# VH-VL binders against Netrin-A (NetA): the designs that were tried, part 27

Target 1, 267 residues: Netrin-A (NetA), of Drosophila melanogaster (Fruit fly) (q24567r46to312)
Amino acid sequence: EPRACIPDFVNAAYDAPVVASSTCGSSGAQRYCEYQDHERSCHTCDMTDPLRSFPARSLTDLNNSNNVTCWRSEPVTGSGDNVTLTLSLGKKFELTYVILQLCPHAPRPDSMVIYKSTDHGLSWQPFQFFSSQCRRLFGRPARQSTGRHNEHEARCSDVTRPLVSRIAFSTLEGRPSSRDLDSSPVLQDWVTATDIRVVFHRLQRPDPQALLSLEAGGATDLASGKYSVPLANGPAGNNIEANLGGDVATSGSGLHYAISDFSVGGR
Below, E stands for the ipSAE of ESMFold2; O stands for the ipSAE of OpenDDE; V2 stands for 0.75 times the mean of E and O plus 0.25 times the DockQ between their complexes.

## First folded at step 9 (VH-VL; framework fv_iluzanebart)

Design V6 (from V1 with light chain Y96R; at its last look DockQ between E and O 0.74; V2 from the best seeds 0.00; counts 0 for: pae E 2.9 > 2)
Fold by ESMFold2, look of step 9:
Structure V6 (fold): chain C 267 residues (1-267), chain A 121 residues (1-121), chain B 107 residues (1-107)
Amino acid sequence: as target 1 above (267 residues)
Amino acid sequence: EVQLVQSGAEVKKPGESLKISCKGSGYSFTSYWIGWVRQMPGKGLEWMGIIYPGDSDTRYSPSFQGQVTISADKSISTAYLQWSSLKASDTAMYFCARLDTYSWDSGFDYWGQGTLVTVSS
Amino acid sequence: EIVMTQSPATLSVSPGERATLSCRASQSVSSNLAWFQQKPGQAPRLLIYGASTRATGIPARFSGSGSGTEFTLTISSLQPEDFAVYYCQQYSSWPRTFGQGTKVDIK
């Protein structure tokens, strides 16, 4: 006698509305830079030029092997608001994963938060934290599991430890009642969402050699002693150590967020 | 361009029913909360309720729960505010407004022109 | 529900002067606070959201500050077009609520 089976999850983000708080080239032509293999390469984005535009719709559109599309934020300046992506799923889904695929050669995020909503964006709760500095930035330890009494709470993971091009969150991994989801109202509520919001707080500091190449191009020999922009890799000094947060050292670096796919497994 | 266009002014008697409308254009109607705000003559703004047209999720302020019906027809991108039996105290200007939930910490960002409802014996 | 209280009810200010409007919440709303302007015969217009962020197209003379329960809207150099009624609104919790308004009049 045949039994009904549970349907597979689908990519609930496909063709869903998505809004980015900033997009490269929205205020005219801008310079962005990519860092790979201790080398820097810089390019121009411009929203008025289709060949150099990186709109938010690239996050949830159809990608294929020959036509990889990319959303890029405006380059970071060390001031202003964080960069956000807001995705509307249109209805309640039970989520199994949230995955952000980095664009080729993209600068890597260091600190970010995934939020969810169950009320179409009226209110938001943390879903997952990522940071190399979980305690300093988010006030919680880096860990992979929860106890039974707090399995509905967001965890913080060190995204920099896995050197991969994907940032992935499995909604049930490391949660004790996940083996018996059908009998856990707590976890059923935990995986339910109508919207996902990603807030990027900071990027990883690029390789010091790549930063040195950038800074050397921007300073003159006679005037460099009067600049207030410290180098990440230079003479030892208190000034260089004080910029470990990356604000001053990343100014003018062309660093930005670049994501080619925002996918959400849901049913 | 995002626009919210409301139905015209109404003059009614107590006890009559009424349904006023708000048509949205220039955006994805089903992807934004849309709500109704009452402004009584010479008074401030009162939030009545909101609806998400995509799945009809509807939220009322407690003072208006059971007093009005908020609905939407997504096929024509239109939200409605409805009374089954008007009272003289329902005399007010009624605005519809769209909520922008995609921006971090934003509020209602587009407003209709208002619909004046006058209820007098 | 969170009660929003604005003061003063009416503020008389000369053109070019600074205007300061207050909004108090009955409980913390964090930074989930918006300011609206309503000119006579018009729908309200969003000025400030997130307590301090200006909406698109809003002049720099408008600024907002505060967090928690105490919020302020400042108009640094009042222009003739700024004479209107101003409302605060919290959007931290259900239901969202407006203050009763502050009318800014010519002195």
Scores: ipSAE 0.463, ipTM 0.747, lowest interface PAE 2.9, mean pLDDT 81
Fold by OpenDDE, look of step 9:
Structure V6 (fold): chain C 267 residues (1-267), chain A 121 residues (1-121), chain B 107 residues (1-107)
Amino acid sequence: as target 1 above (267 residues)
Amino acid sequence: EVQLVQSGAEVKKPGESLKISCKGSGYSFTSYWIGWVRQMPGKGLEWMGIIYPGDSDTRYSPSFQGQVTISADKSISTAYLQWSSLKASDTAMYFCARLDTYSWDSGFDYWGQGTLVTVSS
Amino acid sequence: EIVMTQSPATLSVSPGERATLSCRASQSVSSNLAWFQQKPGQAPRLLIYGASTRATGIPARFSGSGSGTEFTLTISSLQPEDFAVYYCQQYSSWPRTFGQGTKVDIK
């Protein structure tokens, strides 16, 4: 019997097209700031200058530890459109994980949503929610128990725990039918996607606790210093009115989203 | 620069077959839906269908299902619209258009110049 | 399918005047509405998407408003080059559907 060659898992995102709704320096030179060792370092981005550009293609290029390339959003002002990354896989994959590697010294997202499409972007559904305030922002409990009856639904988890330099979503983790995926059409459908969309909604305040570390550090209560970006656009009109506590002081902080790698495991 | 370039005008007789083309350039051809739109003389715009060149996923408008065939050759960044047997009523301008699905609010952002198809006895 | 209805069929406006075009959807399309301009012998040109966002290169005199089922395209001061047919399009559901068009001609 021809052994059905189980296709090897691959990084389906490698060299795949990715579109960012926001890119630092796209409308001219812009100031962005990094945070390291309690010090702020600000720089200028400009898309017309290759040395000061942070294009979306950096998200799916070949990873080189000796030469980390980053995508950077425009500085967030606390108002306006959500920042979105859309990855096209080109075909249907059964996804096992979605990983966002943060750029060094970049602010960490507090709240974001991963969407998936099974029809090349014609329609979208939530795939995973991340937030320090799942109930408040998304109306979803954190760490919802998953049974067979809801294993095809998006969950909400705290993106701040553990404090690592990456955000990881395992599509099968905690799902009862994951042990026998081949026998679960529902779960197969759940993990199947042609496109992934990441929507960023909130950044953590740049404090020592928000510093990116490769080591899992103790999560301190970051609840008090978060920057919210209002949800302007999304499927089904979920206007999450984030009460932007108007800390006027954030407009000059140069806070932005910065991702060095967008990886997707799939077969 | 994103461009869609369509094949030239066609003059055909009823019953003849026809295949017209739309070539994309300046973007990742396999990553965007391509649609076909019919515009009969002096009339409005009608969506016929769309194709995703990456895997040839094809969707038709109910009105055009079975009436035409939409296809793509990703190797040459070209989408096609074809008829097996033309009718006089197929006389129209046909446009191809790129569908942007990478944002929540985007739609058909780039259009070909159109191909005039005239079917007459 | 969602039916898009534009009004009026023809709008006669003098140069420099405001033009207001209406588009109605048979059901809610949220903000998934686009406006296109088409001149004779040319392909449609995207003017507005997301009901209110101007496409790249579109003059500020063009504005879109509305949500749900009622939409409006406004040309604040009509220029000679603006005389054309305008189409609204919903892209909330398939099939994508266009309005029948509004012809803006010179008064």
Scores: ipSAE 0.729, ipTM 0.849, lowest interface PAE 0.7, mean pLDDT 87
ESMFold2 (binder alone), look of step 9: mean pLDDT 91; pTM 0.933

## First folded at step 11 (VH-VL; framework fv_iluzanebart)

Design W1 (from R6 with heavy chain T101K; at its last look DockQ between E and O 0.57; V2 from the best seeds 0.00; counts 0 for: pae E 2.3 > 2)
Fold by OpenDDE, look of step 11:
Structure W1 (fold): chain C 267 residues (1-267), chain A 121 residues (1-121), chain B 107 residues (1-107)
Amino acid sequence: as target 1 above (267 residues)
Amino acid sequence: EVQLVQSGAEVKKPGESLKISCKGSGYSFTSYWIGWVRQMPGKGLEWMGIIYPGDSDTRYSPSFQGQVTISADKSISTAYLQWSSLKASDTAMYFCARLDKYSWGSGFDYWGQGTLVTVSS
Amino acid sequence: EIVMTQSPATLSVSPGERATLSCRASQSVSSNLAWFQQKPGQAPRLLIYGASTRATGIPARFSGSGSGTEFTLTISSLQPEDFAVYYCQQYSSWPYTFGQGTKVDIK
C-alpha cells in the first residue's frame, strides 16, 4: 500500500512573500511610540534608512530571539485604512496554525481578522476573528460551540484575555473532525490555503497608553475612522464597519501595529 | 516599474494557428494572476481567461473554454494566448492584464498595450 | 455569470459639467467593482477599485460609490481628456465580467 508520505509540517511562511498595506516610514520620516513600564518612548522610522526601517520582509525572515526584527505599520490615524498583511504561500497547504508574534513594547491589536484564499487571491473567506468585542464588531459570539455542522466556519476569540505576546490560531483545535482529518473533505478544504491575509481593525486601549496619550493634544479626527473590510468573495458583503469609538487618546500617540514574526504551520 | 509588453500585431488567415505573448517585468511574475481580455472592433471588453504563473492554475471564461489556450512560461515571465485554428471572428484587440491580489479590491491594475489580431481570407 | 449593466449607453456632457455613470450587477458583488477608462487605440486604465478607491494618479474629480448591486462613477467636472468609454467590472466571482460600457462624449 503506497504509504502516503505524510509531508512533514513546515513553516510555510518562512521566506514567503508578504505585502503590507502600511509600513512605517514609507512616505518619509514618521513618529512611532513604544510603551514600557508605563513610559512612552517615541522614535522615528524611515524606510530609506536601514537602521530605522521596519519592512514587511521582517515578518517571514529567520526568527532570532536575540535579534528581533519587526514590521511596523504607519501610525494609526483616525482617517487611516485598515492595515493589512498578505502572505503568499505559493502553493496549497493544509494549515495547522497561524501565529503572529507581537513586537516587544508595541501596542497590541484588539480586533483583527484572518482571511484565507484557496485560489491565489481570487477569493477570500474569513478564517478566524479576534476581538474583545466579537458580537459588537463582527456579529459573532465569543466561544461558539463547534459541531460537525459548523466546524468549517470561522470563530471569534478574545485576544486580550489573557494578555499574550503572540496571537495564535490553531485551525483544527476544537473541531470534531480534526482527529480524522483525512476522512473529512470538508475540513480538509477549510484548512487548505494558498494565501493568508490579516486585517487589523483596532488596537487595544492600553489603559496606561491611553493615559499617556492624553498629554498629546488635538486628537479630533480619530472618531470617524470606519474600518470597513469588504469581504472579497461572498454573497453577503457584510461590511464589518468597526466603529472605532474615537477615543481622542490615540491621535499623536504614535500608536501602530507591530509584528515580529508571521508563521504558518502547514503541510 | 511594472510593465506588461505584448507581442506585435498579427495578420493571419482562417485556419492558421497563432500564439501571442505578454511579458511582465518589474514585479514577481509568479505571484500575480495574469489574464487576457478580448475586444472586438467597436465592442466592449471580454475576459477570456486568467492564469497564475506560479502553478499554472488556469481559469477560462465559459465562452472561451476550449476555444483558446492560455499558458505561461515563468522562466521568462511571459504569458501566452494561442489558437489552434483561427476564425475571422477572432479578429480583435487582445489585452493582457495583471491582477493585484495584495490589496483589497485592487483589481487589474496594469495592462499590456494590446495585440491586434486580424484574421481575413 | 454575473451580468454587469451600464447606463446610459452614451452620455453627452459639456466640459465642466458633472457626469454620472451607472453600473448594475445581476447579483451582489460587494465592493469588488472597478471602473476603467478607455480611449481609442489604448488599453483600459484603472480609475477606481473597491467601488470607491481611486487608483494611483487618478484625479480627484473621479469618484466611485455604491455596494452590492448598484454602483456609480462620478466625474465632478468633465475635462477634455475625460471623453472616453468607461467600463465597470466585477471581480467578485469568476468569470470576471465587464459592463457594456458608457461612452462619454462632448455635448
Scores: ipSAE 0.558, ipTM 0.791, lowest interface PAE 1.2, mean pLDDT 87
Fold by ESMFold2, look of step 11:
Structure W1 (fold): chain C 267 residues (1-267), chain A 121 residues (1-121), chain B 107 residues (1-107)
Amino acid sequence: as target 1 above (267 residues)
Amino acid sequence: EVQLVQSGAEVKKPGESLKISCKGSGYSFTSYWIGWVRQMPGKGLEWMGIIYPGDSDTRYSPSFQGQVTISADKSISTAYLQWSSLKASDTAMYFCARLDKYSWGSGFDYWGQGTLVTVSS
Amino acid sequence: EIVMTQSPATLSVSPGERATLSCRASQSVSSNLAWFQQKPGQAPRLLIYGASTRATGIPARFSGSGSGTEFTLTISSLQPEDFAVYYCQQYSSWPYTFGQGTKVDIK
């Protein structure tokens, strides 16, 4: 008997509007640092200079290995808000994946949350958690699957391996009813979204030799294991413990979030 | 520059119809919710309803459901508030506002200048 | 619907003094609370969103605090231009609702 027509999956994020809460150089020229081969290399970003700008538009353009375009946040401090990315898909999509590709030499996020909306940003719900400390920070076990009774719940993925170049979320992986999605209203609703929001809470600790090259201010931030200040007014799960000393000015490290591609598979 | 420009003041009689407008410029009109707020003389603010012009998703506060129609014409970046039959109690100032979904916590960051509607017998 | 109750109804303070406005929700709105300023004949102006985040261009003398059901707007050093009515608004669930307003008069 004839099968139902199902549209092919596409990258719903391509050319979609995306806004970052923080962009390097938006408040004038700033210093940012990369950590390569156990060495620190610092540069200047400035939103008014095209050769030194790293705007959010870079997240949804096409990249190539010879000329990777990046969005970069402002360097993390002991007093800043968490960094967010908000992506508008324009309509309801059934999503299969969300992928963030890291820029070359970028520190990897350690703790972050992907949220989704089905009402064009009126309300948001957790979609996926990532952390090296899922239980402590988000109250959730690190799992790749759920049981049938909870297959509509956001889960937390462990990110202790800093060698991966991207952060990937498969919306249906490990969910028992995914084999028969047409018969599961709960999973059909689970994969549906109009918007995606990513909230970054912490960066991963750089390798030990890169730490030896840091200035004193940067070493203080890294010792706490926290590279962004939790949002004071965000939803539950955004309020992670602050760094050592709430008033500490710690811009010496130059560490920041840097993403080259924000991809969303949908139909 | 983001702007919301509303249509001019209206003086009407009970039973007449009315459609007032809110034109958005300087941003992607179809990518933001637009809402309507009523302020009766000497009173506070109350939400009437909101619309997402991109797909016409429309939500009303219960007190206004069936009392007004909210619509949008995305080809001219304009949202509308419409009555089929005005009452004297509809005399009020009406504002439109845009929801900034990109800020954490979401806020209505831009407002129209207001449209005064006077309905008197 | 979530009822928002503001107090006091009117607050008289001298310029340079601190003004404290309260807003209570009938049920938890988490941090989904905004504060607006409205001067006579003008549209409301967003001051604070997310309970404590200042909107762009809002002076540092305005600060917000609270979560759940209890919220406060503080003006640390009242200026003559701060004469206005202040509204809180929840946006945790539709329909969004405003408090009844607090009028701030210069003493």
Scores: ipSAE 0.518, ipTM 0.762, lowest interface PAE 2.3, mean pLDDT 82
ESMFold2 (binder alone), look of step 11: mean pLDDT 92; pTM 0.938

Design W2 (from R6 with heavy chain T101I; at its last look DockQ between E and O 0.49; V2 from the best seeds 0.00; counts 0 for: pae E 4.6 > 2)
Fold by OpenDDE, look of step 11:
Structure W2 (fold): chain C 267 residues (1-267), chain A 121 residues (1-121), chain B 107 residues (1-107)
Amino acid sequence: as target 1 above (267 residues)
Amino acid sequence: EVQLVQSGAEVKKPGESLKISCKGSGYSFTSYWIGWVRQMPGKGLEWMGIIYPGDSDTRYSPSFQGQVTISADKSISTAYLQWSSLKASDTAMYFCARLDIYSWGSGFDYWGQGTLVTVSS
Amino acid sequence: EIVMTQSPATLSVSPGERATLSCRASQSVSSNLAWFQQKPGQAPRLLIYGASTRATGIPARFSGSGSGTEFTLTISSLQPEDFAVYYCQQYSSWPYTFGQGTKVDIK
């Protein structure tokens, strides 16, 4: 019986094109802040300076633990603008995992959605939801039982663990048909993608960060979920209204998204 | 700078074959859909089809399915629209356009200058 | 296919006046709607995408609104260079389709 050569799993994201909707220093020098040991350190990013640039290509470059390269978004404003990363795989892959490695000492995402496309970006569907408030933000329970009838649906999980350095999504975990993927066209379709899009909706409430934002006057409850993200092309109904009060406070805090590695396992 | 440059105007007779081109520059050609739009004289715009140069995934509008062939050569960042046998009714301006998928809802953001095809006996 | 219907077919407006163009979809296209401007002998120019977002370099006098099936392009104060044909286009579902166009001419 011709053993179907199961192609080896590869990091499909390696050196793949990635586009970020926001990059620190893209419009000129910008201030971003890191948080370590209850200390805030702020720096300047500038895309015109290679030493102070944090381009999107850093997401899919060779990952070196000794030389961590980061993409950084522009500082988040109270307007709740979603930051988006779009990875083009170039061809169809059966995906096994999506991983975002967080930059050291950077603010952590609280709520985000991973979308996938199977048609090179012509259409998008939710692939995975992340939030400390799954029900509130996405109308989805954080722990949903998965059966064969819904194993092709996106789930919501809480990523707000204090020690999480990476956000990982296993595409097959908890899917009943994962044991025999080759016999499940539905699940095969579910894991198949040409493109991945990550949409960041809000950062985790920096308890230490909020305390350190002495200049920002009021602790903007980043956890209040008042982010309005017009998902123009998102699934109908996921209008997350994030009323982040105080544009001034968020700009002063230097809060931003920062990812060091975007990896996608696939065959 | 993103640019789409189309081949020059064509004057043909009915029954002749034709292949026109659209060359992209200033961006990753293989990472964006590129499509063709027909505009008959004094008429509106009609999508003919789109192609993803990365893997040559091609989608045709139903009205143009089987009527034309859309292709791409990624090595030279060029998309093509071709007819095996032209008709007088194929007389039109043809535009190529890039679809931006990386911004939510960006749509077709860059267009070629157009190629006028005239088919007359 | 989704049918896009624009109205009016022709809109005569004086310079400095507001122009309002309508576009209707036969079914919901969410916010996947673009507006294009086309001048004679030129390629269409993207004005608005996502129903309400101005493309790069587009003057503030252009604005788009609407969602679902009803959309509007507004030119707050018509400039001489704005006399053209305007097309709406849905890109929610293939095949992508244009409206028949609205010609904005000088009154």
Scores: ipSAE 0.748, ipTM 0.869, lowest interface PAE 0.7, mean pLDDT 88
Fold by ESMFold2, look of step 11:
Structure W2 (fold): chain C 267 residues (1-267), chain A 121 residues (1-121), chain B 107 residues (1-107)
Amino acid sequence: as target 1 above (267 residues)
Amino acid sequence: EVQLVQSGAEVKKPGESLKISCKGSGYSFTSYWIGWVRQMPGKGLEWMGIIYPGDSDTRYSPSFQGQVTISADKSISTAYLQWSSLKASDTAMYFCARLDIYSWGSGFDYWGQGTLVTVSS
Amino acid sequence: EIVMTQSPATLSVSPGERATLSCRASQSVSSNLAWFQQKPGQAPRLLIYGASTRATGIPARFSGSGSGTEFTLTISSLQPEDFAVYYCQQYSSWPYTFGQGTKVDIK
């Protein structure tokens, strides 16, 4: 007996407005660096030159393997210099995934938070945490299992173990009521969003060879707070509000965030 | 170039109706909250309400709930503040402002020039 | 509704001197606090957001600090164009609320 077809989902981020807090070359020509063939390589970005620009619109345009467009932040200098992407979906969607595709050879993020809003950006709640140091940086256990009592809570995952080119969040994975979403107002609220915000906190620690190749001294760059390293004698956890300011020495390493696609599955 | 241009000054009698406007240009009008701020003579600033023109989601401050109507016409990129019956206490300067929530919540970065409303018998 | 209280109501300062303005919230607003400058006959101008981040084009002599319930705006060397009224505003939760203002006058 035939049933009416229920549409699956679409990429709600396609061609949606997206704003970055930082874009390489927006203040004039500047140097950025990445890993290429296990060596550091540096280039110039300049938003006034279309051949060397990496605007935020690249995050939600059409990409393919032969025509990768890329957004790049300005080089990061410290932990208080968080980089933010804000994506406006235009209406309420029920979301199934959020995916960030790294640009080829991009420096890799370690610590970041995905937030959502249901009121067009007036308020935000955590949606997903990522870090190799979930407990220290975000006060959350890594890879927490989910039962019915906490299936509406953000979890923290370590993105460093698989050497993948994408960072992915499945909104319903491991949540018991997802089997019958229509009967769960809790999960219906959980997956509903009008906006998505990504806050990048820290890069992965570079390997020793990369540190020897940096323009600035390796010890100075490591002390800058832009990498995910253990907090020495610091407070338990690390919240976003604690990282707004910066008493961090300037670093010329050129490392930055670079994303080619910001995809959001919704219906 | 982002601009918010408000309608001109108004002189009214108590009991009359009034609708003042704020036209946005140089940006995607439907993607930003717009709000209205009152400044009574010699006094500070107070939020009256905000609207998201994309879906008309409207929020009022409690002391203005039921006292004014905030609306928007997205086809002409214009927000409105409306009274059905003015009082002398409505004499004030009224500003519109756009809320920027994208860059670390930088707040209200663009303001209209203000509309002076004078209500006297 | 979060009440924002500014002090002092009026601050008399000579040009070139340092001014410190205070803002207190009735409950925590985290770092969701902005500072505005308003000159006579003009719309407010955003100076600081996120408690401490200067808006685009704002001179370095303006700095903000604080979190939670206590905030300050500091003008390190007042210029003639800085004599104005300054407002703090919380944007932690709707309704957003302003303080009552601090007038910075020439001494």
Scores: ipSAE 0.351, ipTM 0.691, lowest interface PAE 4.6, mean pLDDT 82
ESMFold2 (binder alone), look of step 11: mean pLDDT 91; pTM 0.922

